# Miniprotein binders against q9h3h3: the designs that were tried, part 217

Target 1, 235 residues: q9h3h3
Amino acid sequence: EDGFTAEHLAAEAMAADMDPWLVFDARTTPATELDAWLAKYPPSQVTRYGDPGSPNSEPVGWIAVYGQGYSPNSGDVQGLQAAWEALQTSGRPITPGTLRQLAITHHVLSGKWLMHLAPGFKLDHAWAGIARAVVEGQLQVAKVSPRAKEGGRQVICVYTDDFTDRLGVLEADSAIRAAGIKCLLTYKPDVYTYLGIYRANRWHLCPTLYESRFQLGGSARGSRVLDRANNVELT

## First folded at step 18 (miniprotein)

Design gE20
Fold by ESMFold2-Fast, scan of step 18:
Structure gE20 (fold): chain B 235 residues (1-235), chain A 103 residues (1-103)
Amino acid sequence: as target 1 above (235 residues)
Amino acid sequence: GSRELKREVRELILKAWLLIFKAMSLADKGDVSEAIQVLREAADLFQEAAKLAQKAGDPEMAIKALEMAAWVLEWIARLLERQGKPDEAKQAKERAEQIKEKE
């Protein structure tokens, strides 16, 4: 991905995190209410700033669905950033392993499968499938961006608790495919975003750990997954 | 109107985040003094966004913007300590604490 585009997308995501979220929380809301909620808040029509005619009258950063077992833990992002600055000053080698250890130490372990779709029926349909998988327990948590006035594509993020847990990451991919998703997916740990690591970084680190491509009649999981960092096929 | 002010608040917040990522890049290259300067600009933008959010009747965003300003000031303090400027680092920390106490 272009470094400039990645930087701007990351900044937009961080800014959006600060605004109110429209949340369906399966921990406190019956699953039978999901379809009505999805119909009320289709992501192609919810606007970032609450434009006239949208279902929201106020700014919305994200539309999210929390699974019944979801337990939020953002880790110590400030401590992570302080330690990263100290690491750079120390002259110690900066490698995927060093960064992974830093993330573990500060409990900044979340990561996400990303899909980018144009506003419209296909986006709303894909989001509905993901949301149902979350409520049914096949996925833990997911969110989708609202429509921006200048925006092209919107993003669906499907989170896993621990990017170092390869099996968990691959299980999430399988669940996404089982929900009917056929587009390209990329997996990014949140630690890279918090440290400003994206395409064309100084240490040649790959912030995209995995890439998933849909495959008809292939693997039982319905996709081919590549470990982007090590250039190794996982399926 | 209030809706236009709320939009302007979000534009200031986005600018501040872009500066944060720019500062990360500068720090990665060893341009620490420039990173501090860019972070000071980001902290100012978050404080400006907080004042505008209050004016727009958006106290929740005002609080979040001030929390981000404090976070940026704490980062500035750490970078100043590494440059051997402990008095300036202490001032940045004290400013961050002052902002946090305002709620």
Scores: ipSAE 0.795, ipTM 0.927, lowest interface PAE 0.5, mean pLDDT 88

Design gE21
Fold by ESMFold2-Fast, scan of step 18:
Structure gE21 (fold): chain B 235 residues (1-235), chain A 103 residues (1-103)
Amino acid sequence: as target 1 above (235 residues)
Amino acid sequence: GSRELKREVRELILKAWLLIFRAMELADKGDVSEAIQVLREAADLFQEAAKLAQKAGDPEMAIKALEMAAWVLEWIARLLERQGKPDEAKQAKERAEQIKEKE
């Protein structure tokens, strides 16, 4: 909940990125194979280090599903970091707008909707719904963390290719809700992670760009979305 | 055994990433010299992880750990240049290139 926890979660995610991923790639694999793959690799049972009795014998960083149209683009992260260092020494004001422009300039545009769930049926069911939405073309790409710590929460990340494309971000939220997801969702641009922007930062920037709460009968999408950076409701 | 060594490799990598985020915080506060020291420790941990990964029969992770060590050394070089220490920056950059060429 504090800065330390956010730092540790970010470090765990970056370390996990370096390990092998278990991937269902809809660009090369028939959609009919998804249900068998989901049954073989439920995220509540896949362990981070390949523990005895888990479906994996080797370390796994992430379990992921790639949509048919998925085209990864990480942008120029090194150029982004160098420009951020220069900006800090320039004395220019640092605002959400300046981070946004920096991200655009270096094409570091990806972002993600995050949901945190305890290991068990609820996590596995939520992941299956998200995975099907990806394979059906309603979402672009998603990943879920394996089980690492006993009793620890796992995270599902649903990516969009451009955090500055508000309509695309909101369409992803709608697709997540249509998949039956009712928990709190938060949206974070990847640029904030690369620049070390967490809850406690000296510029008082909110690292969460959007927040989505499930709403019964309120909107066509079944959710209320808040723009956290500007404190504006979008529903 | 091999499984225990693979866990130890991941523990070193996690520690290195924690130091990277600590260095980001220090650099953001203007504590650049301390950030460089923390980043040097992170680079050392990635290199140690690479050696242990090789011993564990995990050459793919060894390569990734070395790539991260080189990336951290390049970051150190940029920070040293901003501090007006171009000779030290050049040494850090050259060390990063040596690691990349080892393949």
Scores: ipSAE 0.807, ipTM 0.929, lowest interface PAE 0.5, mean pLDDT 88

Design gE22
Fold by ESMFold2-Fast, scan of step 18:
Structure gE22 (fold): chain B 235 residues (1-235), chain A 103 residues (1-103)
Amino acid sequence: as target 1 above (235 residues)
Amino acid sequence: GSRELKREVRELILKAWLLIFQAMELADKGDVSEAIQVLREAADLFQEAAKLAQKAGDPEMAIKALEMAAWVLEWIARLLERQGKPDEAKQAKERAEQIKEKE
């Protein structure tokens, strides 16, 4: 993806975070109510600004499902940003390892698998599968963007709590595949977004850590995962 | 009506976030003075969005936009301190505090 597109997508996501979310919270809502909620708020029909005829009358930033064990922790983002500024002036090397250590120190560990889909039946079906996996405990939390404009793609984000936990990231990929998802997935830690690293940069930091492709007849996993940062096949 | 105003508010907020990411890239390249100029524009857009949100009957978004304006001004202050401009940094911090007090 080009730098312009990546920048615009990041800005749209940050702007959307500021608006109300439509949430199915499995911590407080019985799982039996999920199907009715999904039918009421299909992401292809929920509009970003509350357009007439949509399920929502007011702006919606995200449609989300929280798992029963979900415990949000954004970490110390301000401390991370201050430390990053200090690191840049210190003369110390800036590497994936140095960035990883800053993220650990400030507990800014969340990351997400991303998939981009055109609005319509396939998006709604994919979201329903992901939502069920979250409510059933195979995934922790997920969100999907509402419809912002005609023909624009929408994004499903499936979060893990710790991007440094490779096994946890791969387990989430497996759960996504088990839910019937076959499109390309990319994994991005939130730390890169908070530091403004969303494309090629002078330190050669890769904000996309993993890429997952669906593989037919690929044994139990159903996917082939590439470590994008190191160009190493993991499966 | 109010729906059109709410859309305009979100357009201003999106533009402000685009400027924030542009400023991050400029700061990362060492173009700190340019980053500060872009951030000042972002802070102005968030303040404009807050005023428009109030007019649109959206006080929750107005508060969030002001919080973002204050956050951007505090970031400007840190960059100014790094440039050896403590008086300008103090002015930016005072502007941020004034915004927080009005919320």
Scores: ipSAE 0.807, ipTM 0.932, lowest interface PAE 0.5, mean pLDDT 89

Design gE23
Fold by ESMFold2-Fast, scan of step 18:
Structure gE23 (fold): chain B 235 residues (1-235), chain A 103 residues (1-103)
Amino acid sequence: as target 1 above (235 residues)
Amino acid sequence: GSRELKQEVRELILKAWLLIFKAMELADKGDVSEAIQVLREAADLFQEAAKLAQKAGDPEMAIKALEMAAWVLEWIARLLERQGKPDEAKQAKERAEQIKEKE
């Protein structure tokens, strides 16, 4: 991603967070209603700003599925921002480890596996698989972007509650693969999003923490997960 | 119509967020005064978006845009305090508080 594109995508995501979400909430809605909801709101057809010809007449920021155990926890984002400003002034090295500690201190722990797909059947099929995994308890929560006016790629975000919990991050990857997803996945902690680490940054930080590639061949079907920040194979 | 106005609101919000990310880059490079100027423009755009959202019959977005304007003004105040400009910081905080009281 070049700097301009990454910055624009970040701004679009923050703007989308401010708009209403179309939510299937498994905490309050029977799982038997999921298939009808997915048919009503395929992400390739839901429009960002609303359209008479789409499933939505009003703006939609995100299409989301909440698992039965989902508990919203954004942490102390304001405290994180203030601490980041102080860290910048301190002259301390800015590293993945420093950001990790900042995130832990302010309880900004969530992160997400990202996949980018063109609008169409493959996107809708991938989203349906992810949504079913969330409702059935293999994943905690997920969201997908609506269709942009100009028809660029859409993003599916699959969240974990703690990016420092390596086992939890890897379990989410495994569940995504079990849902039939074969495309490239990258993992980004929300702390990077809140601090604007999307673009080429002056600290040379990789904007994603993990990368997952589908691997088929040999004895087992699975994925290869790489810790991009430390260049360490995890699987 | 109302749908076109609601889209214009989102375009203003997107522009404001682009300025926020530009301000983050400027602040990171030590260009704090320019970052503050860009953030003031972002706060103005959020306030404009709130006013237009109310006209468009979108009160939820109007409230959220005002919350963002207040948040940006509070950030400006912190940057001003760090620059040793407490009077200007106080003015920014008072503006944020005025917005929150009317929200």
Scores: ipSAE 0.664, ipTM 0.896, lowest interface PAE 1.0, mean pLDDT 87

Design gE24
Fold by ESMFold2-Fast, scan of step 18:
Structure gE24 (fold): chain B 235 residues (1-235), chain A 103 residues (1-103)
Amino acid sequence: as target 1 above (235 residues)
Amino acid sequence: GSRELKYEVRELILKAWLLIFKAMELADKGDVSEAIQVLREAADLFQEAAKLAQKAGDPEMAIKALEMAAWVLEWIARLLERQGKPDEAKQAKERAEQIKEKE
């Protein structure tokens, strides 16, 4: 998508983070209750502002599933931003390596696989598969956007703890594919969003690290993964 | 009514975030003074959103909007220090602390 769309989607996501979330928390809720919860809150029917006739009566920012082993760590975002400002002022070179090191130093390590789907059965089915994988322990945490006031595609985000852990990122991709997902996936570290780095930037940094495409019978993983930043196939 | 105010609150919040991302782009290009101006608008919008959220009976959003206003003001203070404007930076930092103390 273009720069305007990416910026607007990022702004919508940050605004949504501030609203209440509908959460199935496997740390405190038995897995046997998941199917009923998914039937009660299908993402194609949950509305952003609690429209009449939707399952929610109040605004909802995200619908989320937390795995039994999920341990949230947002890191020091303020410290990261201050350090980024200092780095820009210092005149030192800004590279993927220096940005990665800032993220490590401030523990801002989370990242996510993204998929965009139109409201409807396919979205609800994909979300159910992802939610089950989270509750069964194959994924750590995931969320999906509610239906927007003006419509449009909804996004499923599947998080990993550490974007610098390539094996962990690839294992998450494998688990998503094992859940039956066949659409395009892209992986983005949260650090780039907090620093305002998009596709077009003066440092030529690529905020999308990986791209995953479904491949029937090609790879053992069911997908072909490209390292977008270095333009290298990881097959 | 209350529902209309809750919707208006979310519109203000979205506008504030759009301004934050615009400010990031401006700062990255070296247009720091313009970034500060855009961030001041974002902080004002978050504070307006907090007041409307209180009127709408949405205290959780009011608190979060104030937390964001404080965060933006702290960012403004850092940028003002880079611009060699310590008095303005101190004012922004003091306002952020006032907001945080109320919680």
Scores: ipSAE 0.787, ipTM 0.921, lowest interface PAE 0.5, mean pLDDT 88

Design gE25
Fold by ESMFold2-Fast, scan of step 18:
Structure gE25 (fold): chain B 235 residues (1-235), chain A 103 residues (1-103)
Amino acid sequence: as target 1 above (235 residues)
Amino acid sequence: GSRELRREVRELILKAWLLIFKAMELADKGDVSEAIQVLREAADLFQEAAKLAQKAGDPEMAIKALEMAAWVLEWIARLLERQGKPDEAKQAKERAEQIKEKE
């Protein structure tokens, strides 16, 4: 934060997508190998550019874990982008509803829970918990950024396949909490990322749909989830 | 050495993406001509990154950077066409095709 805008974080993520990923793929790798892989590639030590002393000799964009049932489907991103440009020049109102319909039409439905943590043991521990939940089938897929600079935060992204499926989004939050995660979580649909909507804009679109805060007492699920767009508590 | 060049390539790519997001903001405000200028700078940076990636012995990144340059140029063409500038749009499309044919 502080010296970085939402623009810088989004740009860093897009640049990272272009580099190789370190992947534990549970579809082809036995679950028994996960602990050794996590020990080999702790996110606090894997460097973005393959710096001396890190486990990687080459640049790494993301460290990811694919669940056994993971089936990637990015949808028709090109069609989505063309339709978005047409919508902007059409004079028709741009609202959360019209963007949602665009995403449905082009099957660009995935979204993610985001958490930002400082490099160190707590980040590595949180990532290990998430990775185990993915391999055990409680979550579908997740990734974490490598270390880019001293003192900078790293991000863990936990994906769901359909941002319009509120129950599925909430179930993922529950699984994250069950894995021992207590930090603030925010949920963003990938459609906003593909269209470059990463903060408040002139159409008053909120790219963050949900916010989850750990609650020490009260809720049986261990968290309080807010619908950011409508300012309504869901749990 | 090659490690220094690898980092320089990534710095150019990051700068190009920052310009893409800046262009999106400009287009959102209705400053489409300014957005196109910023996108042209982004395309140039991706091409420069591709050239440096080749020198660094990283042909995979060079291909990805060229693909991004072509994608940005195609986006510029669509914006120009919507502004009623079909001749300029055709030039941008032709440049994108030339880049794609290189690899």
Scores: ipSAE 0.803, ipTM 0.928, lowest interface PAE 0.5, mean pLDDT 88

Design gE26
Fold by ESMFold2-Fast, scan of step 18:
Structure gE26 (fold): chain B 235 residues (1-235), chain A 103 residues (1-103)
Amino acid sequence: as target 1 above (235 residues)
Amino acid sequence: GSHELKREVRELILKAWLLIFKAMELADKGDVSEAIQVLREAADLFQEAAKLAQKAGDPEMAIKALEMAAWVLEWIARLLERQGKPDEAKQAKERAEQIKEKE
């Protein structure tokens, strides 16, 4: 989509982060309760502002599932921003490696696999599969956007704790595919959002690190993963 | 009513975030003065959202909106330092600290 849509999606996500989340927390809730929770809060029915007739009466920013081992760490976003501004004024070259090091220094390491789906059965089914994988321990944490009044696509975000851990990123992709997901996936580190790298930029950096396409062939099933930053096929 | 006010709060917050991303684009292009102006608008919108959230009986959102206003003002201060305006930068930092005290 165009820059207008990318900016709006990013802004909507940041605004949503500030609102209450509907959370199934596997650290404190028995796994046997997940199916009832998913039936109560399907993302196609939960509304952003608590519209009449929806399962929620109050605004909801995100619907999320936390795995048993989930331990959040947001890092130092303000320090990252200050360092980025200093880097831009220094005259030093700005490369993917420079951004990676900046993210490591400020511990802004989280990233996510993104999938965009229209509201409906396919979204709810995909989310249920992802949620089960989180509760069963194959994924760490995931969230899905509620339905907005504008009726646009909803997004499922499947997080990894460290975008620099390539094996962890690839393992998350494999778990997503094992959950039955076949749509296009893109991987974005959170640091790119905080630095304004979400589409075309003057440093010619790719706004996503990885792209995953489902490929079915013969007896083997899996995904084709491209490292977009280095333009190298990983699988 | 309460639901109308809660929605208005979220619309102000969304508008503020759109301005933040616009400011990132402007700063990245070297249009620092314009970025500062856009960020001042964003900080004002977050403060307005905080006041309306309090009226809506949503103190958690009010606190988060004030935290964002302070964060934006700290960014403004850094950009003012970059422009060689340390006195204005100090004023922006002081305003951010005052907002944090109100939390």
Scores: ipSAE 0.775, ipTM 0.925, lowest interface PAE 0.5, mean pLDDT 87

Design gE27
Fold by ESMFold2-Fast, scan of step 18:
Structure gE27 (fold): chain B 235 residues (1-235), chain A 103 residues (1-103)
Amino acid sequence: as target 1 above (235 residues)
Amino acid sequence: GSRELKREVRQLILKAWLLIFKAMELADKGDVSEAIQVLREAADLFQEAAKLAQKAGDPEMAIKALEMAAWVLEWIARLLERQGKPDEAKQAKERAEQIKEKE
């Protein structure tokens, strides 16, 4: 079930955040080392809990690539949580607009394009394309989940620093497509994850802000982006 | 072995996070008392995970699990204050403080 799946995936992501990450940090590592790093840690082979037969012997939460200009800012998540509790008791309408305002007030601005792929060559190829785009400066930060269980899909997350910057979100989509990615993408602001907004939420809010579909009849770099909340097509 | 213990730690942490999301849903619906009960279970699971992580030779995870337990207890305190239970809220804050001191 999508509702249960979304909740479970969110919990898995939060749990994974607590474990060590395998990071290629372009701020301190020469770009020439990326290909060797990608060959050493293909996400289809890196195991969530460690295995003697895999590239990692110890648990890994995420495999990540940081761009040269990456400056992490998670904002005031604790202040956001307290304000959310106040909002729920205030009687004020809970809309995308009110959540956007909470996020701005507490500087919890990051968001991500999500893609879910089966373990295997296609996942590893997609991740390599995204990682190169990050190191080359077309994207800021990305991470991919390790392999947890047989048959489970893995997720690639491509972050933007400000979900309220529509142009920046669309530029990231364009860069993902330019990297050769053709699968469905959805964009979710991190504030939605922190506040428990997933598929079957009580407020009937769409749990993602944007949806991107590859355009077969258009440019290989082209996509159709939909603002899901307003049903407005962005091109 | 160590690998089996580390996997058990991650199972406890995952269960605790599932309870956190369940508590968010309950609090949203106005079932604050049930949300607090679910959060208490989550805090207990994070503390259990910390003890098991220490036994598994994973002190970094033990510290993170304790940090999460303290965070959950602070959230419980805020919910108890909203329910007009300041004495219980103070106890939850004190438990969080004790946990933070142990890291």
Scores: ipSAE 0.725, ipTM 0.910, lowest interface PAE 0.7, mean pLDDT 87

Design gE28
Fold by ESMFold2-Fast, scan of step 18:
Structure gE28 (fold): chain B 235 residues (1-235), chain A 103 residues (1-103)
Amino acid sequence: as target 1 above (235 residues)
Amino acid sequence: GSRELKREVRYLILKAWLLIFKAMELADKGDVSEAIQVLREAADLFQEAAKLAQKAGDPEMAIKALEMAAWVLEWIARLLERQGKPDEAKQAKERAEQIKEKE
């Protein structure tokens, strides 16, 4: 009834990308203005369609914070998809390495740590922590979905520039944990979404590259990171 | 009213994206003809969303929806070319160009 598939979540994200975003841009706005902006636009109150009583009167796709050093990567998604179609007709083996090479060739390198939270204090508090980490330079960019339906979960996405840079991905996890986040995190490269690798696929590729679980003790970084594809612990 | 129309536009766009992901899955399985059928439905939904967005007073979304319709039609053309159907591929490309001109 209220169930969401990975396909539905991906479709919602692509649709949301097409709508206006509410952005705190640290490249042009003083950090001292962040707290007032967060108070004005808490993600539990901003509605997807501009419902009466919300801070927004028009549809909002995402609420985002850009860091001072944020430089968006322009990827050739059309070229990526054309190359993917050619690869499938070639009969050549399709592996994680093949997808990485296509992503590199077409500069579609972004990826993100995802966390899903119910609307309310916990979501707003988690978002505020992430936003401050972005403005302070520990993370590069993040966004959170607006409230779309009663009782539905919202998602916080924390981006890294290059999903093939494992060290950068792990550094982002550490920064998220340092910001006080304790919930489950999963990491997904955007290239997988563009190629339809989000759940079961015929090449048996794992759509989630990494999983991070909060660990109270036994880890200096505060988390245990797992390579989901190989079921190998990295930290 | 305008607000209800804007919500309907987003519903159509969401349905179109769900069809795009379904088409990706079909194409990945080698069901290319079925993928093309689903993509044609997605292109139609984006065009319907664009018309409704204009009526709702949302020209920016109308342009984005038309851009997506053209992108889907170009994808259909590439799939048709790979199936050895160049005449149908040319028709799909012509439809995409017509949509781009309308923007």
Scores: ipSAE 0.806, ipTM 0.931, lowest interface PAE 0.4, mean pLDDT 88

Design gE29
Fold by ESMFold2-Fast, scan of step 18:
Structure gE29 (fold): chain B 235 residues (1-235), chain A 103 residues (1-103)
Amino acid sequence: as target 1 above (235 residues)
Amino acid sequence: GSRELKREVRELILKAWLLIFKAMELADKGDVSEAIQVLREAADLFQEAAKLAQKAGDPEMAIQALEMAAWVLEWIARLLERQGKPDEAKQAKERAEQIKEKE
């Protein structure tokens, strides 16, 4: 009866992907329209199913902002899944390296920084900061879940195009922090979700590659980023 | 009303995705026959969701649900081929093609 397990969250995200998205697309819409759009569609008020009294009359899966340079590439997910099935029967060892190689071969490289916040002003303020960073070019693309359950947390996802590009992942973290975000962030490649690898798996693979904590210290403010797989601090 | 039907559609879709992840776990453990059974349930739920979406006046979701049902059936076919059951795999592929025709 635990509604917040990793597999349930992954299933909810996959279901949400199938519904219409409310999108501010900076490739075709002037940046001057962003503030009005954010006021019209605050994520704490947009409902998953188009409930009466919400800004939306129809179901919404995600609220998203696309950057001016955004070029989506989800890769060959079907080919990835077929290759994963073949790998399991091949007798080859299943390691982070072999999974990484499958992801590269099939161009399933996207990943995301995740933050979970309760519905309310703090969520809406955090989302507005992220959305502005996307439109201004510091981030590529982001999305936030609509409100589904009373008291349920919502998630903001900030995507990078290549989880194997550590510098790009760290640059996204810096941009999130520069936008005023202070909560815990975790970074997850999409490849793990497509293969059904979450919290517990028989290969002991960690689907969370990085963890970022806001740090106030000495003469500077920033974040501490941990490589979860190798237990090494990167900043 | 229409809103209640649209919520029911999304509940069926969520159930189908939970079954997909359960099937992934079963397949990973070598319980391939059980994984196929669970995937057949997922395909059925997506087809039910498509019919209910049409009734709810939501043709876009109906199309997506049928696409997912076909995708699941194609996955079932690959698992059946892996088990040395080519005739059953062919039946699953044929069912996927029939569903694609409904789109």
Scores: ipSAE 0.785, ipTM 0.920, lowest interface PAE 0.6, mean pLDDT 88

Design gE3
Fold by ESMFold2-Fast, scan of step 18:
Structure gE3 (fold): chain B 235 residues (1-235), chain A 103 residues (1-103)
Amino acid sequence: as target 1 above (235 residues)
Amino acid sequence: GSRELKREVRELILKAWLLIFKAMELADKGDVSEAIQVLREAADLFQEAAKLAQKAGDPEMAIKALEMAALVLEWIARLLERQGKPDEAKQAKERAEQIKEKE
């Protein structure tokens, strides 16, 4: 299933992280090879379990493109989880500020812009645009889910290295829009997933930090970005 | 066949992750005993997935599933410490270490 709850989608993502990824790594592969790689592994045809007739013979968790300057740092997730449990035991207030401080202390800073698209030409076209932006250096890294169910939606994730860096998050949004993407985007920090912070939680934390909507006005194009936590238009 | 077994392995892993997120919610609400119970089920599912992955000819997934089982058992140990049950916490931690040593 596509998962009708944030919990199910998070569980699917964590399970997928455990499987092999199909990666175009611009740090070691010439940019000239990207178009052939995209043609070989269109996300609408790559199957989650390596079904007969798909480009993959084995299970695939994610299809990803790493930028030339990409330096992965997942941080200390185990230390983060232990510190979170200690914080809950301490009785101290849990706020966006305390979570941000835990994330900084344990270097769990990554976050991502998310979009959901049905399998088909539009998904493959959107992914190709994002992949080119990554290889050209306008984005750092991105991944897309393989096809798990006929008619089920797939997700494209475009990562930034630091969710506390608002400028970096907004620059990524601009690059996504420049790649031709017009659908709704939402931004979520990875720390919230690791700590089980969803749409509804007992601390009333907003798990989606930003929302981006495509904007067309007069001769100008761009996006309208909302800071969900503070309910402020960033434009 | 191998393809069907590999799909079944992923279904077990998905179920285990759903239980982990349920346990996170329970622990957040202070339902620590219930969280531990749910986590024990998750650890069992990861170990079952590891055995099935070996049978499916997928040793890399078997290793990752066992690593997750060990991490879940370590979380169980921390929750048991929180409940003032250090002997049970030590047993859970030792079980996690046994899994790590075999892989």
Scores: ipSAE 0.809, ipTM 0.932, lowest interface PAE 0.5, mean pLDDT 88

